VH-VL binders against q96il0. Designs and how they scored, part 16

Target 1, 167 residues: q96il0
Amino acid sequence: APERGAERRDTAPSGVSRFCPPRKSCHDWIGPPDKYSNLRPVHFYIPENESPLEQKLRKLRQETQEWNQQFWANQNLTFSKEKEEFIHSRLKTKGLGLRTESGQKATLNAEEMADFYKEFLSKNFQKHMYYNRDWYKRNFAITFFMGKVALERIWNKLKQKQKKRSN

## First folded at step 1 (VH-VL)

Design e2c (framework fv_ebrasodebart)
Fold by ESMFold2-Fast, scan of step 1:
Structure e2c (fold): chain C 167 residues (1-167), chain A 121 residues (1-121), chain B 108 residues (1-108)
Amino acid sequence: as target 1 above (167 residues)
Amino acid sequence: QIQLVQSGAEVKKPGASVKVSCKASGYTFTDYGISWVRQAPGQGLEWMGWISAYEGNTNYAQKLQGRVTMTTDTSTSTAYMELRSLRSDDTAVYYCARTPQDYVRGSLDYWGQGTLVTVSS
Amino acid sequence: QAVLTQPPSVSVSPGQTASITCSGDKLGDEYAYWYQQKPGQSPVLVMYQDNKRPSGIPERFSASNSGNTATLTISGTQAMDEADYYCQAWDSSSEGYVFGGGTKLTVL
């Protein structure tokens, strides 16, 4: 469980802060937020006796996480860049400098910024639609393989029960 | 077939550096980490450190901190261990071994053949 | 010196049960692992997560971990089982793996 915070190690021998899984823990854990995507990566636990099917499921989940991280890192960079360009353009149109009379960074009011947010969302509508479509496709694949893994585990338990009964 | 193949034996002078390679095959290299373990002649096993083949994150044994560097080259599925400022007591067989990437407390399930590093004047 | 303590040597007759212990305060909280090393060869994982056996390891190998003592048990010991045996666990204080000093098993 993610709630084992008090039992985690926060510092590596090199002095760099890090997260470690709980002792005798056989589950995933969450790392610190990525600087660019602002998403927390999931570090997947690899079982000692991982089956090929379990490996395929884990790879799909890791690939999906990587794709998701890249998407949001790019979106956040694009948002920040376009926001600055919008603000600069509007200030120039109004005949204002980049700084106020008091030397503070000039900005736009909430109503003007609402226009930017609306335009950004509209402009990126198709991109977000394709993201959602790919996200669903990836999660359906993950769910499918989760089902296969569950069936494999049930079969293995049935084989163990049969062997115990026979021996 | 899972294999870890290490570079050949090395003879070094005190104060020199050695870099041992470990080439992985038979599995997806980036799905696992690599631990390095050494064994002095007639002595037991000593863990040196671990590296993630996916992220490149490292964790070194306290005793070797500052002298050891572990790296990977994912294009060749190869792990490297460099030990600097060699002393005579660094004479040992050096092993690489596969370990879980995301749970560093796991087992070392497959081992390389070992690389003898002899440090003598 | 290792945090994990093993007897330096254990001797058994062929067909008898060999018992190799590994003691350390970390074993109450952490999994124990066991490795077999024959002369001139690399170590081989023989037991993992206290009591589990990898594929290919004979059924005569078993293990347990209770309190702060892990035990590797080899039933019906054969000449081919002669080797050095090492236990291993995670050490929270050093933030790394620690190996026991090793036990030489002799089958006479």
Scores: ipSAE 0.000, ipTM 0.506, lowest interface PAE 14.6, mean pLDDT 80

Design e2d (framework fv_ebrasodebart)
Fold by ESMFold2-Fast, scan of step 1:
Structure e2d (fold): chain C 167 residues (1-167), chain A 123 residues (1-123), chain B 108 residues (1-108)
Amino acid sequence: as target 1 above (167 residues)
Amino acid sequence: QIQLVQSGAEVKKPGASVKVSCKASGYTFTDYGISWVRQAPGQGLEWMGWISAYEGNTNYAQKLQGRVTMTTDTSTSTAYMELRSLRSDDTAVYYCARDYYESSGDLGAFDIWGQGTLVTVSS
Amino acid sequence: QAVLTQPPSVSVSPGQTASITCSGDKLGDEYAYWYQQKPGQSPVLVMYQDNKRPSGIPERFSASNSGNTATLTISGTQAMDEADYYCQAWDSSSEGYVFGGGTKLTVL
């Protein structure tokens, strides 16, 4: 039945929406920020006549995007989890509940939170150092392959121009 | 040169805990993560979780949440996987594998595997 | 929880081409990886990043990933290629890995 399709959509998880391009495009599309990483995902356009080199560049960019998304999603989840644990522990120490009389989440003042931020940054210094190293390596590789693709496209244009001249 | 060496086979009673070790050598331990994968007799590969060797952050398969803990000791280049409240259906070969979380371009590739540790849970 | 689907079994004669498929919606955005496992042994990485071959893996192994289907191809299949083959991909939504159910390759 037609209603069965509607029932399936209604019962589907209403969780985090995935990025989906509005329609097929001859260009890359940028989506809304990912719930966890807060980074905008890019859906890369795949040309009908994509060369092996162009595919390699696209996959490298896709892989770098997924690595970057995963890093920041992990970092943000770790930050949020540790922040909530810190707040919970401090409120427990003060003999306060997790919710205010208004029903909102209880918070700590800026001076109390400074201890958390200092400890979090110190703890994650090595992680950010490795992230920066890998980010540099990935961008160097992407730039290198972008250059190779550009040369391939120039060569193909010259080939097509010569072909027209011989015809 | 590059290898992961796991601890020996274990036989446990239901309700017990097991802790499997995985010693890395031949590479910079903190440049890679470690994933744990298990395989019940005659069954396929099942991912259990991963840990970053540099920061110690973890993510576990949903079905194992609350029962598994993964840790590392960077001074000995060793990863550990502890599984608690063992059940008969936890009988499996447990593998550690090098995970390319932060490597140069080999994301998701488990390129080096431990030899496996058979954990038998018998009542 | 994402799923990767593989046929449970594939049979070929020696010298023939074996084709093992792996299907899942994440494969459109993620690289596919392939592992070979022989009885009593640890898995071995045979293909990475859709179509790249690690050093030491024979030239007869190749792979592709198009749309939502990744394919491992073994040309001129030999008796030594008889094994279980598993595909794998990253699932960014769960920040974890998923394996296909595995395909037993039998060389007749």
Scores: ipSAE 0.000, ipTM 0.451, lowest interface PAE 18.1, mean pLDDT 79

Design e2e (framework fv_ebrasodebart)
Fold by ESMFold2-Fast, scan of step 1:
Structure e2e (fold): chain C 167 residues (1-167), chain A 120 residues (1-120), chain B 108 residues (1-108)
Amino acid sequence: as target 1 above (167 residues)
Amino acid sequence: QIQLVQSGAEVKKPGASVKVSCKASGYTFTDYGISWVRQAPGQGLEWMGWISAYEGNTNYAQKLQGRVTMTTDTSTSTAYMELRSLRSDDTAVYYCARSKNLPYEDFDLWGQGTLVTVSS
Amino acid sequence: QAVLTQPPSVSVSPGQTASITCSGDKLGDEYAYWYQQKPGQSPVLVMYQDNKRPSGIPERFSASNSGNTATLTISGTQAMDEADYYCQAWDSSSEGYVFGGGTKLTVL
């Protein structure tokens, strides 16, 4: 396993997976999975004729993406930090060094790590429950506004056809 | 009360180091990165580098590589920029500015600036 | 090093339209940003992502980015608009930001 931070893109801003959509794009762009959150970032296209309802939907999707990426990036960082602290503490208790004779980071076996995983999951149980609840609420709101946008587009298309025929 | 507040003016000798602080308030510090931009007297803006307040990963301007170090302290919502081996041409006002986590996001909030004077 | 070129100064009469240009190869692929800086003050973001205006910036500010040239336009220019204006863009090849040299807008 790569050492903590060894594979990190040190020149990459913010640690979120870097991507820059082509300037002339008229579509949403999906980037590679973020190294820390494991989520794909989306750059949303903004049309010149965006309705207030379409803007509200886009804003909800953007806010949900940011919330989701921050949650998982924070969770993964906390996991990595606490795991490293646990390993250091156990190695110190055993009187062992932080590095093996080959220069690699010293690790604990699966049985020793079981205590850490149980503690971490227990400590973060309520946090994950709140995440699931908020995820549900956000998806419900997005679905609701997607429906409203679809109805608005149908209405506008029907109105356009009627006006076109009268001209 | 959303703001960035920087440390006070510094006067340094050539060869010394300076460390400027930038304290954030009114927003979640770890949701943004902090860029550092300097401006020599009568000159334009020069980008120095960027740091994630969340991960602590950095990206420095090539010209300053090896002399600059950027850090953050999330417990105090403070960013720091240390510039070493100071030269007279490092005399400038140093600004911190926040940006989102994505590399193409704007600098929507700026500190008041810190004047660093390097003279013998 | 990528270069963003701005005219050093632009002068307009009150009420007239001011146009400040920013030219560079990176503007074909990257967003342009604009900052206003008054003497002794920090820069203030006035336009982002080529043509978008932050909340609190007057409607008389607008911008565009076509080919390799970004333009900041101030209609009905007022004395309070007198300032230095800087364009900015991301340079993916150096993984850093580049600023234009700045334009001093004078309202006489």
Scores: ipSAE 0.000, ipTM 0.460, lowest interface PAE 18.5, mean pLDDT 79

Design e2f (framework fv_ebrasodebart)
Fold by ESMFold2-Fast, scan of step 1:
Parts: structure tokens; C-alpha cells; sequence
Structure e2f (fold): chain C 167 residues (1-167), chain A 121 residues (1-121), chain B 108 residues (1-108)
């Protein structure tokens, strides 16, 4: 845009920032909400004796987290952009300024914003449907592997306890 | 066998853009991320950024923010790195390298052969 | 801006132990990783997460990370170990990876 000097009209890059956890922690760590997705990332501790099954579960959870973070970062950016464009368009159509007499950004009432929300939801219905479908698939897979890991850990603990008892 | 094969050498003029490709084979492309690392002649390694092959989320080095774009094409198992507004000090060998999604998997286990990008007038 | 400092060069005779250091304030909180690079070749991961050795890397390679200094140790150094060695760590302040300046190991 010319009003912003040499700025190009590129599609704004969407990305997910990493937060800054201590890497040598001996437990899983939950970080602050990501700037773009508003979701709190989880950084997983990798135990020294991680089994192949535990590794598979951890990678699946990490991949799912990154997928989820990316989806919501993109969705929030798209929402903000389209909301601003909608408000700007409607205010210009009404012959109203983009700023109030106090210098604050002018806004639309709830009734007018309902039009935007309806349009946004309808335009993104398929995208949200695919997200929900993939979200359920991923959570089912994670739950399945969590069950397998839990059974492995219970079996190992039970075997160790029985060995102590019999010896 | 796991391999990352990069595009051939490029010669560019200052102000131009370059797009380097990195074709992965021997593993499920979307199970890993790709980091880009460059090395100026006779100099050390410099990390440029990372991209998830699964959903395409990126993290770029602060110094290169605004000049670099990383993308993937899952249908061809190929990662791309585009660097814009090239300067003579961008002359380097550019590497792609595979990185696991794990939080503490902050290492690059397989590297491409490198792509020499020369920026000269 | 976070920096990892390595000596520019280290020289050893065949069969001697080579020690390459990597210093930075982030190493107290972050894992160190090591790469070997021979002339005209891509880097190769030789050590990860401070002291773990990848499959295929000889037992002669070991490493540690204490305080703000990570050390790569090559015992019984061979001519084939001659290369540039780079340390790497996560930099929480820039939310990215940083590499040390590299150490040229010469075996004479």
C-alpha cells in the first residue's frame, strides 16, 4: 500500500513463534499463550529411557500441537484482517470517519457486526469442518497411544513390584 | 535411504531474489521439519529458519525477518527457501537439514548437499 | 545477542586426545550439539543433547556440558577426524538456533 510507503501487498505470513522454556527441565513445561494462536504450548521432557512407543506418542502430540497452533494463528490473523476490512468498508459506506471525535477507532454496533460474523463463519465453514475432523482423528490417535503407553508402564511397574515381593 | 537433494548453483545480481529447493526422500516428509542454514565462503554456519513440513508453520532468524520465506510442497516432498533483496554478503552455500518435531530435538540429523548462491554485479 | 565462542583452531598428533570447547551463557540452560564438516562436504551430526552419540559415530567421540562451557572430546584422534567442528544451541532470547564460530582440528 502507497499510504505505507514501500510496503508490498503480500499475503501476511502466518507463523507460530516458539516460546523460551528451559531446555534441561526434567518435566513437561507449559508456556505462555502464543502471540498469534493464543494457545499455550507444551514442551515435552524426553526421558533418558524413552521407549519407541513413548517416542511415537510424544512426536504425535508435538505434531498435533504444531498443527493446532498453526491453524489458530492463521485463523486469528484472517479474522482480524477481514474484521478490519469489513468495519472500514461499512463506515465508508455510511459516510462516517474511521476515528471518533476522541481519536479512538470507530466501531460498528453488535447488530452490524453480526453480519460480519455470519459471513466469516459461512466462508470458513468447510475449513472449520476439516479442522474438527482432523482434531478428532488426532485426539483419537493420541488417546489410543496414551492407552498403550499407560499399559506398558503399568505392566513394567507391576512386574517390578512382583519381583521385589517374590525376592 | 534418507536423502535431501538441493537445486543447483545460482548466480544473481544485487536486489534480485533466489529460491532454493530441497527434495526429501527415504522418509515420510510430513513427519519432520526442515531448517535452513547458510555458510559464507570461509565462514561459519548461520541458521536462517525452520518450517514444519506438516502444516507449514515457520520460525525465521531475527536478522532475516522480512527477507526470507520458507514453504513446502507435500505432493513432491520438497521444501523451498526464498531470499529477497539479495546483497553481496548473501553469497553463501545454503543447506537444508532435517529436524524432528520434538521439543528437545534441536539438532539436524540429515543435511542436503548445499546450494552455492553467488551474488555479484 | 547470544554468542557461542569456540577456539579458531586446535592441533593434535595422531593418537592424542583433542578437546574443543564451546562457551556461552545459554549453555547453562540449553543442550549443546556438535557437527563435523570436512572441506567441500555438508555438516554431519556427531553429538547431540550434550553427551549423546548418534548411531555410526565412533566411541572415540564424547562430550559434556558443564556450566556455560560445552566440550567435545575426541580420544585416540585419527587423521580422518581432521575437520571443522561447530557447536550449536537454542537461543531463548532470539527464539532461534545459534552456531559457534567453528574450530579447525588439525591432525599432524
Amino acid sequence: as target 1 above (167 residues)
Amino acid sequence: QIQLVQSGAEVKKPGASVKVSCKASGYTFTDYGISWVRQAPGQGLEWMGWISAYEGNTNYAQKLQGRVTMTTDTSTSTAYMELRSLRSDDTAVYYCAREDYGTWSEYFDYWGQGTLVTVSS
Amino acid sequence: QAVLTQPPSVSVSPGQTASITCSGDKLGDEYAYWYQQKPGQSPVLVMYQDNKRPSGIPERFSASNSGNTATLTISGTQAMDEADYYCQAWDSSSEGYVFGGGTKLTVL
Scores: ipSAE 0.000, ipTM 0.470, lowest interface PAE 15.3, mean pLDDT 80

Design e2g (framework fv_ebrasodebart)
Fold by ESMFold2-Fast, scan of step 1:
Structure e2g (fold): chain C 167 residues (1-167), chain A 119 residues (1-119), chain B 108 residues (1-108)
Amino acid sequence: as target 1 above (167 residues)
Amino acid sequence: QIQLVQSGAEVKKPGASVKVSCKASGYTFTDYGISWVRQAPGQGLEWMGWISAYEGNTNYAQKLQGRVTMTTDTSTSTAYMELRSLRSDDTAVYYCARAYSDEGFYDYWGQGTLVTVSS
Amino acid sequence: QAVLTQPPSVSVSPGQTASITCSGDKLGDEYAYWYQQKPGQSPVLVMYQDNKRPSGIPERFSASNSGNTATLTISGTQAMDEADYYCQAWDSSSEGYVFGGGTKLTVL
């Protein structure tokens, strides 16, 4: 029997990777935080009899996750890089080295760092507004398809109930 | 009307093999899997395994691994369970049941097939 | 390998509530299913996925699954409910389903 809790791709004789041993919750699996985006990736559960509509929803959710991960990985990298450059520049202006005499990294106080945060937020305001707009659009699309999948499942349950009622 | 109809009772000698059939009707055979469950006389239910009717994927109980084979024939809407190297403790009523995917949800059951293993 | 433990018998008077327990180390992580079996008959699914009732099963049947114990509850028990009851759950250690030993419900 396929190992439980592994990746969704279990190899069948026909090459179909849809067998997944049942769980109390056959849910999407949430992984540890990504090193760069600091977001937890979701590994999507693929049911054995995934409908075309369910596949469309899953792919949309996966694409949205990839977009979101990439955005925040890039944003965090930019933030870290510009923060280090700002600190280096300010310490150099003060005639201080990057490290104290004890070998520790020299830091700026909160008041000095406030200037960096103001500049960073101002510089990235439009980028963050664009992100929020696209995040809204993507989640609207996901919600729409979730509704369609829910209706499909209700219809299938009604068909199942009808089959049982015919006995 | 949904029905699962199993083959008739069998008497086998130790070391022989038995193949029980389960003919489904009243639904699209490939939309569901078939689980096999046995029950020794006066004992409880014992899960044997499951097979997908659309892809032929199987999952067998560990204690039966290597002795059991489950198959389906979509042209006749029939599932089969073959148990090899029979022992006296394999004497049981063998049931097939309709399962939605690999779940513990068995909504329709066959009538059962008594397999007696004796010398 | 974790196994499911059920009491061998439970006795109630007509109209009383019967409770049948099913205990296992991994039950809280897996769905519980319940089957009713009358003498000489095939099992009948009475509860699925912990607490859901199939179409055609009377409303007096209910169930729960919390911690390491699943419970089947039959309120207003009737003579026709007299049967053997089996719980079933996925066993991750054997990667297959397992049944409890069964509970004989007597209504007198």
Scores: ipSAE 0.000, ipTM 0.459, lowest interface PAE 16.3, mean pLDDT 79

Design e2h (framework fv_ebrasodebart)
Fold by ESMFold2-Fast, scan of step 1:
Structure e2h (fold): chain C 167 residues (1-167), chain A 122 residues (1-122), chain B 108 residues (1-108)
Amino acid sequence: as target 1 above (167 residues)
Amino acid sequence: QIQLVQSGAEVKKPGASVKVSCKASGYTFTDYGISWVRQAPGQGLEWMGWISAYEGNTNYAQKLQGRVTMTTDTSTSTAYMELRSLRSDDTAVYYCARDFSGYEPTYYMDVWGQGTLVTVSS
Amino acid sequence: QAVLTQPPSVSVSPGQTASITCSGDKLGDEYAYWYQQKPGQSPVLVMYQDNKRPSGIPERFSASNSGNTATLTISGTQAMDEADYYCQAWDSSSEGYVFGGGTKLTVL
């Protein structure tokens, strides 16, 4: 699906970006990466004769996308803020400025940054575990409904063959 | 049959709040969103905002943000719109309408309630 | 916010074709939708996604969207078609719906 002519709207730093795909697309459209989540949003095409089962699948996929975008936008924002606060705090404790003499951002060595990563992962362990649990549940549900849609299509084809043979 | 039935007419004084209800029937309530649209006497249609009946997520018209709150009660298949700090220019017929997407405004509203007249006067 | 412009009124004789326009720069990128409203009644969706007709709407209703102008066409106009007609589109910049000012169709 072409991304040409994509429009995007930024939200607040803690929010999820919104985008507007080309209105006349007859296929699913994939947008540019969201500024906050770094994930590409998908706009799902709605066929004119969408079955109730197909609609449920599409809505489940849309809801899962929104949930996933929101989670990663919030997580990336939290990571970025806490990382900067950690670096600034450690540099201040060492009596160093926030910038080098050349004007570049002052950084901590790998050993000091390892402390931050360990603390961040530990602090967010439960949150990431619940995310993974929900992510797998959502993908299982999507796969299940994909299977149901596939079976519906097979059933409809079999009904059509049976009608032809009865003539 | 798909229907949206709204609460009855209200008369309020400036500064008061009004809460309009919209009861859905004939479809799975959580599969669709509800948009709210108002119309001042003799004027055109003005969109106020939208709510997902599934997640409860809302999106309000910028002009009304801070004064409007939209909620749903899935146990009764009912949507609510509360407008606070009423002014005389809030006098209008308020409509609820089924929004096809259920998660974000889908660009159109296919089934409308009968409307609720809210009159703001002292 | 985006603006959709409609003529205030259109008059036709019974059996003639009525044409109601809706113009706005957002219509080049967004679908147009049409609602019919009779006095004292709620709006009724008569056209969606530029040119699609909902179940129950007579086949004499049709529509198009070309460039920045959407057009609702009613062929063989009947007295019962007399109403106010509103166009609507999505405005991605405000993340909301935008309605046209409305057109009063008179069948005389």
Scores: ipSAE 0.000, ipTM 0.463, lowest interface PAE 15.5, mean pLDDT 79

Design e2i (framework fv_ebrasodebart)
Fold by ESMFold2-Fast, scan of step 1:
Structure e2i (fold): chain C 167 residues (1-167), chain A 121 residues (1-121), chain B 108 residues (1-108)
Amino acid sequence: as target 1 above (167 residues)
Amino acid sequence: QIQLVQSGAEVKKPGASVKVSCKASGYTFTDYGISWVRQAPGQGLEWMGWISAYEGNTNYAQKLQGRVTMTTDTSTSTAYMELRSLRSDDTAVYYCAAHPIEYSGQDFDPWGQGTLVTVSS
Amino acid sequence: QAVLTQPPSVSVSPGQTASITCSGDKLGDEYAYWYQQKPGQSPVLVMYQDNKRPSGIPERFSASNSGNTATLTISGTQAMDEADYYCQAWDSSSEGYVFGGGTKLTVL
């Protein structure tokens, strides 16, 4: 339909998975792997009495998921594109057609593909280093807020017990 | 090459249980998920559920919820599907199929050879 | 609860173009996948992510997905293409995968 066609993703690195979890879920929902990143998205349950601190933690986790999805979607697309270009270039250099006599795609042996993998990894070394740096920064922040949420919950339980004894 | 080899045909009585195995080779087992699909004689394909060999988490078709269990044994690179409380309408060829966790993730390739399970009195 | 609808059969002469459709509400938002199954054999992936062809599948196989209808097209159809063809997609309502009913392609 035009309506659904207009809503369809037209750019490879997109923000979120298109599957829809049940609206009445009382738990976090884990979906199938994303079409581009191949990472499973998590749709977080939002409690009615969510504290501001719990909300910050949830939003940080959601933002980290989005960042991670975006990175791997881009990386996987770049890998696939460059792999095809490498195979095409090598087959052309060898004087081979893109198809075998049976009509199947011509392929390179493992030794030839090893050259591509080495080049791809070397070319993307700095990108992966920045990814790892940001990953550690995000995990530090998440761990820090998890600690704060845990302390808040302990304090609230202690406060509740004191009030019960006062009554 | 990536290969999936399933256990042999089974004949069961109504009310019994069957456990089908799917042994993977030619790849890192934990990099792939395994889906189970069945096909009754002369009928189409019916998805039953899937399991991640990396995480062990599962998702089952609603129709089979409570009767099916999917597991993996990474030491033998084998996936299992157990179906309980068998009925005559469970007679089918049962397939396992792999899909990459790292890339694309949703295409089923390769498939096992299939296991015929016959439920009769 | 979502259903993918395929015609039960399609017949073509050798060398002609075969067209197999798959219709469902979820196809506007979800990828379509296509499998070929010959009698007594396991299904084989022939098209993935709407219009992409796996290594080893002949160029005469192509596919599209527009709106709520996915189409598998086989140009210059050969006797060896005679098989049952199934479409597949994710179904958010059941939180699982769904297959079409299958189409028997006959090459006369």
Scores: ipSAE 0.000, ipTM 0.457, lowest interface PAE 16.0, mean pLDDT 79

Design e2j (framework fv_ebrasodebart)
Fold by ESMFold2-Fast, scan of step 1:
Structure e2j (fold): chain C 167 residues (1-167), chain A 121 residues (1-121), chain B 108 residues (1-108)
Amino acid sequence: as target 1 above (167 residues)
Amino acid sequence: QIQLVQSGAEVKKPGASVKVSCKASGYTFTDYGISWVRQAPGQGLEWMGWISAYEGNTNYAQKLQGRVTMTTDTSTSTAYMELRSLRSDDTAVYYCARQYDTGEYLSFDYWGQGTLVTVSS
Amino acid sequence: QAVLTQPPSVSVSPGQTASITCSGDKLGDEYAYWYQQKPGQSPVLVMYQDNKRPSGIPERFSASNSGNTATLTISGTQAMDEADYYCQAWDSSSEGYVFGGGTKLTVL
């Protein structure tokens, strides 16, 4: 029997993109772009000897990825929905059908679409501003913990050097 | 309808190169990777390598490193596998297969029909 | 290169349960996949990531992976199930995929 659903599975607009690496990864794995967010998910590798600090950094990066994916999936879906509603409304006002004679999806010219883009950006200005604020906060935190991990690794190298001398 | 269609059979002399194509249709080409797998007559399956249709990054089997090159052409949704310095033991049916799915846990889910490459003097 | 060992052949009567094993040192740490190949045809994915079944594959197909052994189980085996079956897993030592040698399932 032919496979049903072998094509991309439906994902909730606000849910995490379903990503299926072909193996249990021993390295970070980068997947295909999510249908809704257009972001490529990263599956983070977990070392057997991961320190609590390294674990905290990895979880922070995973949480940031999930947050970013959710934001853009929701934003892109809202954009697409409102864009189609705008186009349908304008075509109805003009007395035009939803498809051209060639069967292509009917669309508005660049000048008419500029009105939509301007309105969409204005309407979502605060949302984008808060996104940028949170983006900077998250990247600051990641950089801070990257610094802590670097210091831990320096300390571990010093400890290893001492152990080599004592053995 | 998802389909991978490969180029036709090839007959090559030892030392020559062969380039097999794999044209994808029915899905967004850049959302998936393509793996190449070969099968010598009457033998089992052997993985050759993988390429991302989005980034173009590759991972080749150690045994074939230096002899194989995988590429993609996104404008035609086609993947290519070139094998150089052919030997008689490279005689096999060469398959392309879709690498992974954004759906849960799918891998090597669609395969091309195979391309027979015969290496003989 | 890690080796995945499968029995060369398994025979079963129609309606009986067939079990095909795949053994390898890395299977406890890596996912197992199963492919069915009929003569003159391309392989078909029948089980993925140890125990998951793709849509379109009959419920009589099931699988498990414990310790160093993965098992594909076909209950109520039918003549149409006669084929070669291959297991596959990632090999971290070679950083690539490895296939088992294949098992010919005969239904008679």
Scores: ipSAE 0.000, ipTM 0.466, lowest interface PAE 15.3, mean pLDDT 79

